# Designs tried in a protein design chat: VH-VL binders against Netrin-A (NetA). Part 45

Target 1, 267 residues: Netrin-A (NetA), of Drosophila melanogaster (Fruit fly) (q24567r46to312)
Amino acid sequence: EPRACIPDFVNAAYDAPVVASSTCGSSGAQRYCEYQDHERSCHTCDMTDPLRSFPARSLTDLNNSNNVTCWRSEPVTGSGDNVTLTLSLGKKFELTYVILQLCPHAPRPDSMVIYKSTDHGLSWQPFQFFSSQCRRLFGRPARQSTGRHNEHEARCSDVTRPLVSRIAFSTLEGRPSSRDLDSSPVLQDWVTATDIRVVFHRLQRPDPQALLSLEAGGATDLASGKYSVPLANGPAGNNIEANLGGDVATSGSGLHYAISDFSVGGR
Short names: E, the ipSAE of ESMFold2; O, the ipSAE of OpenDDE; V2, 0.75 times the mean of E and O plus 0.25 times the DockQ between their complexes.

## First folded at step 21 (VH-VL; framework fv_iluzanebart)

Design AB6 (from G6 with heavy chain W104E; at its last look DockQ between E and O 0.01; V2 from the best seeds 0.00; counts 0 for: pae E 13.2 > 2, placed apart)
Fold by OpenDDE, look of step 21:
Structure AB6 (fold): chain C 267 residues (1-267), chain A 121 residues (1-121), chain B 107 residues (1-107)
Amino acid sequence: as target 1 above (267 residues)
Amino acid sequence: EVQLVQSGAEVKKPGESLKISCKGSGYRFTTYWIGWVRQMPGKGLEWMGMIYPGDSETRYSPSFQGQVTISADKSISTAYLQWSSLKASDTAMYFCARLDTYNEGQGFDYWGQGTLVTVSS
Amino acid sequence: EIVMTQSPATLSVSPGERATLSCRASQSVSSNLAWFQQKPGQAPRLLIYGASTRATGIPARFSGSGSGTEFTLTISSLQPEDFAVYYCQQYSSYPRTFGQGTKVDIK
């Protein structure tokens, strides 16, 4: 009997190209801040200095626990600045998981969406929603029950509970047909992708106690939501006006997105 | 620096075969769509089709389906447009262009310099 | 196929003046619209994608607006180097289609 060579599961993201919409230090030296034990430490990023650069290639390089490499976005000035990571797998994979490892002491995302493409980036569909406010932001309930009739739909989960250094999306978890994927064309299609896009919408608010230590830098008008990148082929997502009531205090915080590893399991 | 370099001008007779090339450099050739665009003399732009060099997935305009073949050799970062039998009406400038699918758009962001194909008796 | 219609065919504008170019789609293309500039003897250059996003290196005097079936390219203050033919392109459906072009010439 021809043993169907079930291809081994691999990290399909390893050495795959990643394009970031924002990279710290890309437009000159920029200040970014980390948060540890209610203490803020700020540093300078500069793309022209290899020691102070945080390129997107760091997301899919070889992981070394002794030498953690990070991608960092530009400092975010308000709720309107979406940051995007787009990963090309180069071919179709059946995906089992998508994982983002946060950089040490980096601010945590509150709301983000993972999209997938099956046609090398020509069209995109939501794959997973993350938010502390799923219903408010995305119109989706948190932890929706999944049956056979909707097992090919994106869900929404809270990334803030529990507080983890990893954002993990298991593509098959809680899906009834996952036990027999080979017999479910619908679920196979659901997990099949050529590309992954992560759109960061909002950071978690720093602990008010940590904000008290932030010297009142000048009120930069955070109101100019300039970078709402309309996802061309995404559902007409409601402009999540993340009315983060931008308290004036966040303008000098150096808040940014920082990811150390982007991994994708697939066959 | 991202560049697309096309093969030189061609002068052919009707009925002859032709294959023109577009070589990409300065980026991962296998992970960007390459499109072909025709421009007849003094006319506008016409989308012919595109190819994804990574797996050779190809899409054609109905007007060009069966009239041309789009292919790629990823080993040398080159896309091709070919005719089995040229017609006088194939006289045009042909451009290759890279399609950017990474920045929430589908714009042809880099273009070759064009290849002029002249078909005359 | 979606037919893209540009107007006017020719637009004569003086240097320093505002130029407004129109592009109409036969059906909705959402925001899946790009604008290109082409100078004589040159390849087209991407100006705008997503109806309103400037491509890298494009001057701020170029702006795109619109959605659905009606789109506009605006050049706020025409520079000598801006005299060219401009094309809109939809990428909402296949085949991808271009407008017939608008020639911007000097008045």
Scores: ipSAE 0.884, ipTM 0.943, lowest interface PAE 0.5, mean pLDDT 89
Fold by ESMFold2, look of step 21:
Structure AB6 (fold): chain C 267 residues (1-267), chain A 121 residues (1-121), chain B 107 residues (1-107)
Amino acid sequence: as target 1 above (267 residues)
Amino acid sequence: EVQLVQSGAEVKKPGESLKISCKGSGYRFTTYWIGWVRQMPGKGLEWMGMIYPGDSETRYSPSFQGQVTISADKSISTAYLQWSSLKASDTAMYFCARLDTYNEGQGFDYWGQGTLVTVSS
Amino acid sequence: EIVMTQSPATLSVSPGERATLSCRASQSVSSNLAWFQQKPGQAPRLLIYGASTRATGIPARFSGSGSGTEFTLTISSLQPEDFAVYYCQQYSSYPRTFGQGTKVDIK
C-alpha cells in the first residue's frame, strides 16, 4: 500500500562546514574565464577584495534569486589536480538528495564523483558517478538497471542527459526497496552519511574557439589523461591522491568550477 | 571503430523541403562536435556549421545562417542538415565530419561518405 | 572572416618528386591550421593538424610547416596514390574556412 505521509527532509548542508581544495584568488589575484553562446569573458578573482571573492562558504549559505553567491575554484591547470568539496554534516543523516547548483554562466562539470563517509571523513565510498564517458573513466555503464541485489551500489549518470544548470542525485531513485525504506536495512545503510565529498575530474568541453583564444590551452587538455579515475571504495581509497602528476604543462585556460549552492536533503 | 554513415542521395525540386542525416557509431556521439561541409560540383570545400549533440549548441557560417538548420537527436546518435525550401543552387555533395577536441588540435578526423543532393526543375 | 588562399591552383609533379603546396591566411591563425586530401568521389582525409602534426596513420612523406599567415604542405616523394586535391583549413576563428584547394596532377 502506498504510504500516506512521509516527513520532509531538511537541507542538512545549511550552515554545515565545507572545505574546498581550491578557491580562486587564494594565491593572489587570478584570471578566470566563462563562456556563453560562443563568447568568452574573463574576470579577476582576489581574496583581498570582497567584491571579487568566491569562498567555499557561499556553497551552504542562504542564496536567493536576487543575490547569488558563488564559490569558484582556481583555474583548472594541466597539472591535473582534482578539485574537491568536502561537506561535514556533523552527525549521521539519512539522505534523499545531493544537489549542486551551477553559478550563472559557469562552465559545466563533465566528470565528477560524489562520495559519502559514515565515519566522519576517515573513509569514503562512492555514492554517485557522473560523466559523459562513464565506461572509459569509471568502468561503469551509463545506465544500470537495479534489482534488490545491487540497489546499494553507486551508479553512473551521463552528465549530458539533463541540460540544466544543476547536478542532482536522488539517493533512492530506481531502487526497488525504496518503496518501503523502513523495512530495508540495506537501503537505510545506503542513505546514511556523516560527510559528503565531491571530486571534480573534468569540465564539460567549452567552446572550441574560446579555448583556442586562450593561446596556452587546446580543447584536448580535458581529455589528455590529466584527470584520474577514483580508486575503488575502501579505507585506503582517497581520490585526492589519484590525480595525475605535476610535470605536465598547464593549459592556462582560465576555466574553473563555479557552484552557488550545495544542498543535501537529510533527516 | 568510429563510423559516420550518411543518408542516401536525394533528387528534389526547387521549393521542396529536405532533411539529410549522419549517424555516428563506435564512439560517444554526444561528446564530439559534428560539422557539415558542402562541396558544389567541381568546387572546393565549404564549412557550413556544426553542432554539439550533447546540448544541441549550433554554430553556422554566416554564408549559411538562415539557409539551413543543423540539429541532432542524441537518443539515436544522429545529426541532421535540413532545408525548408530547396533552391537549385543547393545542388551539392554534403559531408558530415567529427571534430576531435580531445587530442590537441581540432581536426575533422572522421568523415561520412557524403550525401549527394540534386535540385532540378 | 579569415580568407585562406592556396597556391598554386594546379601543380604538375612526376611520381617520386617533391611537391610543395602553399596556404596563406588573410590574418594570423597562429598554428591553428589543418590540411586535407580529397580524391575524386571520396570524402576528405585529415593529413595534418596544428600546422605540423601528422594525423594518425599518415605517412611520414607528408609534412606541414608554418605559423601565423604562411603555411606549407610538403610531400617529399610523391606516390601514385598522392595525386589528389589538397585543402587547408583554419580554425583560429569562426567561421572555420577552407582554402580553395590545390590539385596535384601527374606530369
Scores: ipSAE 0.000, ipTM 0.411, lowest interface PAE 13.2, mean pLDDT 78
ESMFold2 (binder alone), look of step 21: mean pLDDT 92; pTM 0.935

## First folded at step 22 (VH-VL; framework fv_iluzanebart)

Design AC1 (from G6 with heavy chain Y102W W104Y; at its last look DockQ between E and O 0.43; V2 from the best seeds 0.65)
Fold by ESMFold2, look of step 22:
Structure AC1 (fold): chain C 267 residues (1-267), chain A 121 residues (1-121), chain B 107 residues (1-107)
Amino acid sequence: as target 1 above (267 residues)
Amino acid sequence: EVQLVQSGAEVKKPGESLKISCKGSGYRFTTYWIGWVRQMPGKGLEWMGMIYPGDSETRYSPSFQGQVTISADKSISTAYLQWSSLKASDTAMYFCARLDTWNYGQGFDYWGQGTLVTVSS
Amino acid sequence: EIVMTQSPATLSVSPGERATLSCRASQSVSSNLAWFQQKPGQAPRLLIYGASTRATGIPARFSGSGSGTEFTLTISSLQPEDFAVYYCQQYSSYPRTFGQGTKVDIK
């Protein structure tokens, strides 16, 4: 039986509170680098200078093609905590998508996890994994097939093949009960969130020659931009321990995360 | 500057009702849990419960469920702790505190000055 | 509910000396542990969260360590203003619970 119209889906992230664990220039002027067609270009970020600042509010503000605003992390090191973005939606939403738009010339994240909370940040569960190494890093096959028994589980997608400057997660894609969401308490719970947290683990190298050089020099060693964090389901999983210790670190490469838009479709 | 300011000390008789307040300023009040902590005279700290002012979701310690009501008025950035019928054993110092859930940990990072409640027969 | 047990109940330490406070959980809390300082007549102050991360504005002489069920707060060079009661709190499971406190007396 036909019912009254359902609410339109909106960008629930627009103008929502967002916090980044790392922002370029937050502890003084820093250098960051970007790569375009094998060309390296380095610049200075400084949060005290409005012309050279890349704050987290750029993730959820209005962007246009003439004035793209960016959040940029500090350059990543092998010994630091994973970089995170945390977004508060303010209430429970049923989500249809989460999209991260890369800044121009930014290195692509190679491995990352989207988590969600339904209790205003008290606990977190995996929502989507992205990696060129889904099995190695997350113990999951790339783009796992979905049936009714696992349609409420987080999957892993290989982001190294897309040509576009977006990283996109459709919450219901390939889930059989999505055709009748109103009759599926399991998928209604699956799409419900109060907060979204993105955790970045690794960057893709922006220059194929740089990638070839690193692999030739160290068979299993990945240079700056790789580090690990415990990944777990359930309430204990939102307690990220990131103290790696040791003196092996570098920030001279300028590799960093740079995102211009963090969009969340919901109702 | 983040600040939590609590209402003043109260002297009450058993059986009376009471509502004490905690006003937050210098931050976005609706996006942080506010917790209440009791400290009985000469004793340690007890977590009573907390509220998310954005949508009024509440959590209570089992020991305090049904004994107190936690509420908030987000239009004036104020959280409340209230009793419908006070007992002499409710004599204590009561603190409110803000819970930070935006980082990797969950610390009560800012505290009110405390409200002394005295209930005497 | 997770019971937090602190030891010793009272610790007497001279200024400049090292103080070590213990907190034990009845079951694993992973690293979901905070430490608070409370001076007489004052509200508690957050020192450490995540078992080992100092809160903003906390002097480097305070350090936390441990994981699972055993945790330690260390004051590396005790100052006269460190006279206080120290509490641990777990936030791994509901309800959140405090230890009973360790009083640090300065000789």
Scores: ipSAE 0.606, ipTM 0.826, lowest interface PAE 2.0, mean pLDDT 82
Fold by OpenDDE, look of step 22:
Structure AC1 (fold): chain C 267 residues (1-267), chain A 121 residues (1-121), chain B 107 residues (1-107)
Amino acid sequence: as target 1 above (267 residues)
Amino acid sequence: EVQLVQSGAEVKKPGESLKISCKGSGYRFTTYWIGWVRQMPGKGLEWMGMIYPGDSETRYSPSFQGQVTISADKSISTAYLQWSSLKASDTAMYFCARLDTWNYGQGFDYWGQGTLVTVSS
Amino acid sequence: EIVMTQSPATLSVSPGERATLSCRASQSVSSNLAWFQQKPGQAPRLLIYGASTRATGIPARFSGSGSGTEFTLTISSLQPEDFAVYYCQQYSSYPRTFGQGTKVDIK
């Protein structure tokens, strides 16, 4: 009997190409600020200086705890431009998880959406929503129960609780057919992807609680909600004008997105 | 620098086979779609199809499906457009172009210089 | 297939003047529209994607607008190097389709 070689799970994102819509220092020297223990420290990024550069390739490089490499976005200006990370896996994978490791002392995203493509970036569908305000921003309830009828839909979860340095999305968690994936074409299709896109919508306010402790906290509970947001083709995609009415005058704070590792488990 | 370099001009007779090439450089060839666009003499642009070199997934325009074959050799970063039997009506400029699904919303951001194919009896 | 119709077929404009090119889709393409410039003997060049976003290195005088079925490319002040054929392309559905082109020539 042909022993179906169960392919080993690998980090499909390792050394995979990743494109960021924004990179600190791409247009010249820029100031970015970090927050630690209620103290603000500001630095300069410049893509022309390897010591001051934070390229997107840092997201999928070899993770070294002794030498953390980071991608940093440009400072977020109040203009509401979403920052996007797009990862190409090069082939179809059945995905088990998507993980974003935040850089030390980086502001934490409040709201973000993970999208997947099954056709090498030609079309996108929501894969997971994250927000402290799932209903308000995405029209989806937090922690929605998942049945067999909707186990192929994206959920919304709060990334602000618990305060972890990692944003983790388990693609199979809480899905009834996950125990017998081979017998569920719907769930197989759900976990299958060629590309991953992360769209950052909002940062958490530099509340003392928003400071990422370097302590590797546990996996966030990702269990909620039903609404598909059509992604327009391209990085300039749907400004979901989430009327994020918060005039967070972030323009002067040097707030930015910073990710040290983008990992994707799959076979 | 990203470049697409196409093979040289071809002069053929009806019924002959032809395979023209488009070589990409300066980027990860396997992670971008390569499209083919026909431009008949004095006419507009026609999308023929595209291929993803990473796994050779291919999309055709219905007008060109079965008329041409699009392929790629990722080992040499080259895409191909081929005819089994050329017609006089195949006389045109053929462009390859990179489809950027990352930054340009599926826009063709880089183009080859074109390959002129002339089919005459 | 979605049919893209450009108008006018030929637009004669003086240097320094505004040029307005129209592209209509037979059905909605949302914002999945690109504009290309092609000069004689050259490959097309991407100008606009997503209906309104300029590609890298494209001068500010080029702007795209519209959504759904009606789109416009505007050249605010025509430069000598802007005399070319312009094509719109939808990438909302398959097959991808181009307009027939608008030739911008010197008045």
Scores: ipSAE 0.828, ipTM 0.912, lowest interface PAE 0.6, mean pLDDT 88
ESMFold2 (binder alone), look of step 22: mean pLDDT 92; pTM 0.927

Design AC2 (from G6 with heavy chain T31I; at its last look DockQ between E and O 0.70; V2 from the best seeds 0.80)
Fold by ESMFold2, look of step 22:
Structure AC2 (fold): chain C 267 residues (1-267), chain A 121 residues (1-121), chain B 107 residues (1-107)
Amino acid sequence: as target 1 above (267 residues)
Amino acid sequence: EVQLVQSGAEVKKPGESLKISCKGSGYRFTIYWIGWVRQMPGKGLEWMGMIYPGDSETRYSPSFQGQVTISADKSISTAYLQWSSLKASDTAMYFCARLDTYNWGQGFDYWGQGTLVTVSS
Amino acid sequence: EIVMTQSPATLSVSPGERATLSCRASQSVSSNLAWFQQKPGQAPRLLIYGASTRATGIPARFSGSGSGTEFTLTISSLQPEDFAVYYCQQYSSYPRTFGQGTKVDIK
């Protein structure tokens, strides 16, 4: 018997507005750093200079092979608020994926949460967790069995694999009723959103060898960022460096979040 | 620079209709809720409702549901508050305000200057 | 709907002293509370959101605290320009509701 015709999913994020909680160079000229060939290299961002600006609109514009555009946050600190990206889809969509493409040589996130809203940002629910420490940071197993009783719950995935340059969430993967979505009000509600918010909590721990290229600043750089560590010695969601008693967050590591594409498959 | 500019003061008689406006500039108008707040003479603030201009979704306080209409024209970055039949008890100052949802709070961070509506015989 | 009750109705404070304003919710609003300042003839001004986070451009002498049903706005060293009416607003549940206001007068 013939299957119902449905339109292809599209990138609902293309040219959609994105609001970032921080953007490199918005507080004046700033230093940011990235990896290249096992070395850190540092550069200057400045939002008043178009050649050195990395605005949020780069997340949803057209990238091309000749000029990959990036959004970059301000350098992260242990005492700062989490960095967020909020995408306004403009209407309700049924979503199949959310993908974040890292900029070339970008520092890698370790812990982050994707939230969704169905009421234009008035309320939010978790959509997907990512962390190398799912249980410790989010109270969730990294590999969760999916049955009908929990198919509408956010799951947690470990993203510490170093070869992955994109962070991807498939909204229906591993959910039993997804094979017959038209007959599942629960999963129809699960995939519906008006807005997506990404909250970055922690970066992956920098390679100590990559930090050796910074003159006189290697230990200070580690202390000034939010990194995943084996043991937490302070409040959740903060950079925890027990050995550096004075948290002088005035000298940034230059490490930051850098994303070239924010894609959302929807209909 | 974010600004909300409201239409001027109105003097009306009971039973007349009225539509007052709130024009936003200096930001992306379509992705911020715009709220309306009444302040009766010598009294406190009352939240009347709000609109998301991107798709015109509205929320009304129960006290004002059916009493006013909130609308927007996103092509000119303007929100409206409208009465079909004014009452003397509608005499008040009316403010519009932008709701910021992009920092985990829901604060009205920018306000219009207010529109005084006087309804008298 | 959630009723917000502010106290005192009027607070007289000398310049340079601390002012403490209270706001109580009829049921828990978690930390979904904002504070506003309004001077005569002016629109309200956002001071605090999320119970304790200062809005952009708000001087450090303003601080907020509390969660659940009881909230406090503190002005640590009151300045002449701080004499105004202060309102709290909850945004945990619709409708969003304001308290009735606390007037801060110079002693």
Scores: ipSAE 0.766, ipTM 0.889, lowest interface PAE 0.9, mean pLDDT 84
Fold by OpenDDE, look of step 22:
Structure AC2 (fold): chain C 267 residues (1-267), chain A 121 residues (1-121), chain B 107 residues (1-107)
Amino acid sequence: as target 1 above (267 residues)
Amino acid sequence: EVQLVQSGAEVKKPGESLKISCKGSGYRFTIYWIGWVRQMPGKGLEWMGMIYPGDSETRYSPSFQGQVTISADKSISTAYLQWSSLKASDTAMYFCARLDTYNWGQGFDYWGQGTLVTVSS
Amino acid sequence: EIVMTQSPATLSVSPGERATLSCRASQSVSSNLAWFQQKPGQAPRLLIYGASTRATGIPARFSGSGSGTEFTLTISSLQPEDFAVYYCQQYSSYPRTFGQGTKVDIK
């Protein structure tokens, strides 16, 4: 009987191309700030200087703990478009996990969405939502129970708890048919992708992060900007309106997204 | 800088075969769809089809399905449009264009300069 | 296929005036609509994608609006270089389809 060679799981993202909508220093020297132990440290990024550049290729390079390479977005301005990372896998993979490793001392995302494409970016569907405010931002409950009827739908989870340096999404976790993936065309389709897109909607404020205080900073800042992410070729209902509370104060803070590793498990 | 450079103008007779080219540069050719658009003399734009050079997945307009072949050679960052047998009605300007799938809008953001194909007896 | 219909066929406007171009889809295309400018002897140029997002390097005088089946391209103050043919394109379904074009000429 031909032993179906179960292909080994690999990091499908290794050396795969990533396109970033924003990169620090792309338009000239820019100031970005890191936060450690309640201290702000600001630096300059410049794409023309290899020592001060943070290119998207850093996301899928070989990870070296002794030499952490980072991608950094431009500083987030309250009126700016959502920052996007798009990983092209080059072929269809059955995905088992998506992991983003944050750069040291980088601000943590509060709200983000992972999308997948099965047709090389022609259409996108939500794959996973992350938010401290799932219902408010995405209209989805946190920790939704998953049955066989909805095991092909994206869930929303709180990325702020626990405070970790890694954002991990297991594509099969909590899905009933995950035990017999080969017998579930629906779940196979769910985990199949050619491309992954990460959309960052909001950063956590540095102060709450530093204080480890679970106290959700006041709802007041969410009111200022509704950002609609148009889904290309998605079903009509998937307009995600994210209220980016653009406090004017954030523009001067040098807040930005910074990721050191973008890994994707797949076969 | 992103550029698409197309092959030169062609003058052919009905029944002849033709293959025109579109070479991309300044970007990763393998991860962007390349589309072909026909423009008949004095007429509008017509989407013919597109190809993903990375795996050569191809999509055609029904109007052009079986009438033309779209292909790509990723090793030289080149897309092709070919006819096995030209007709006089194939006389047109043909454009290749890159499809931007990375900014949510699937717009053809970069275009070749066009290739004029003239088919006359 | 989704049929894209542009109106008017020809729009005559004076420099400095506002130009409004319409594009209608036979079916909803959501916001999956692009606008292109084409000058004589040139390739088309992307102006707008996602119905309302300006492409890189496109002047602020160009704006797109609409959703579903009705779309509008507005040129707030027509410049001499804006006299061209404009096309809308839907990319909601296959085949991708263009409108027949609107010619903007000088009054």
Scores: ipSAE 0.888, ipTM 0.945, lowest interface PAE 0.5, mean pLDDT 89
ESMFold2 (binder alone), look of step 22: mean pLDDT 92; pTM 0.939

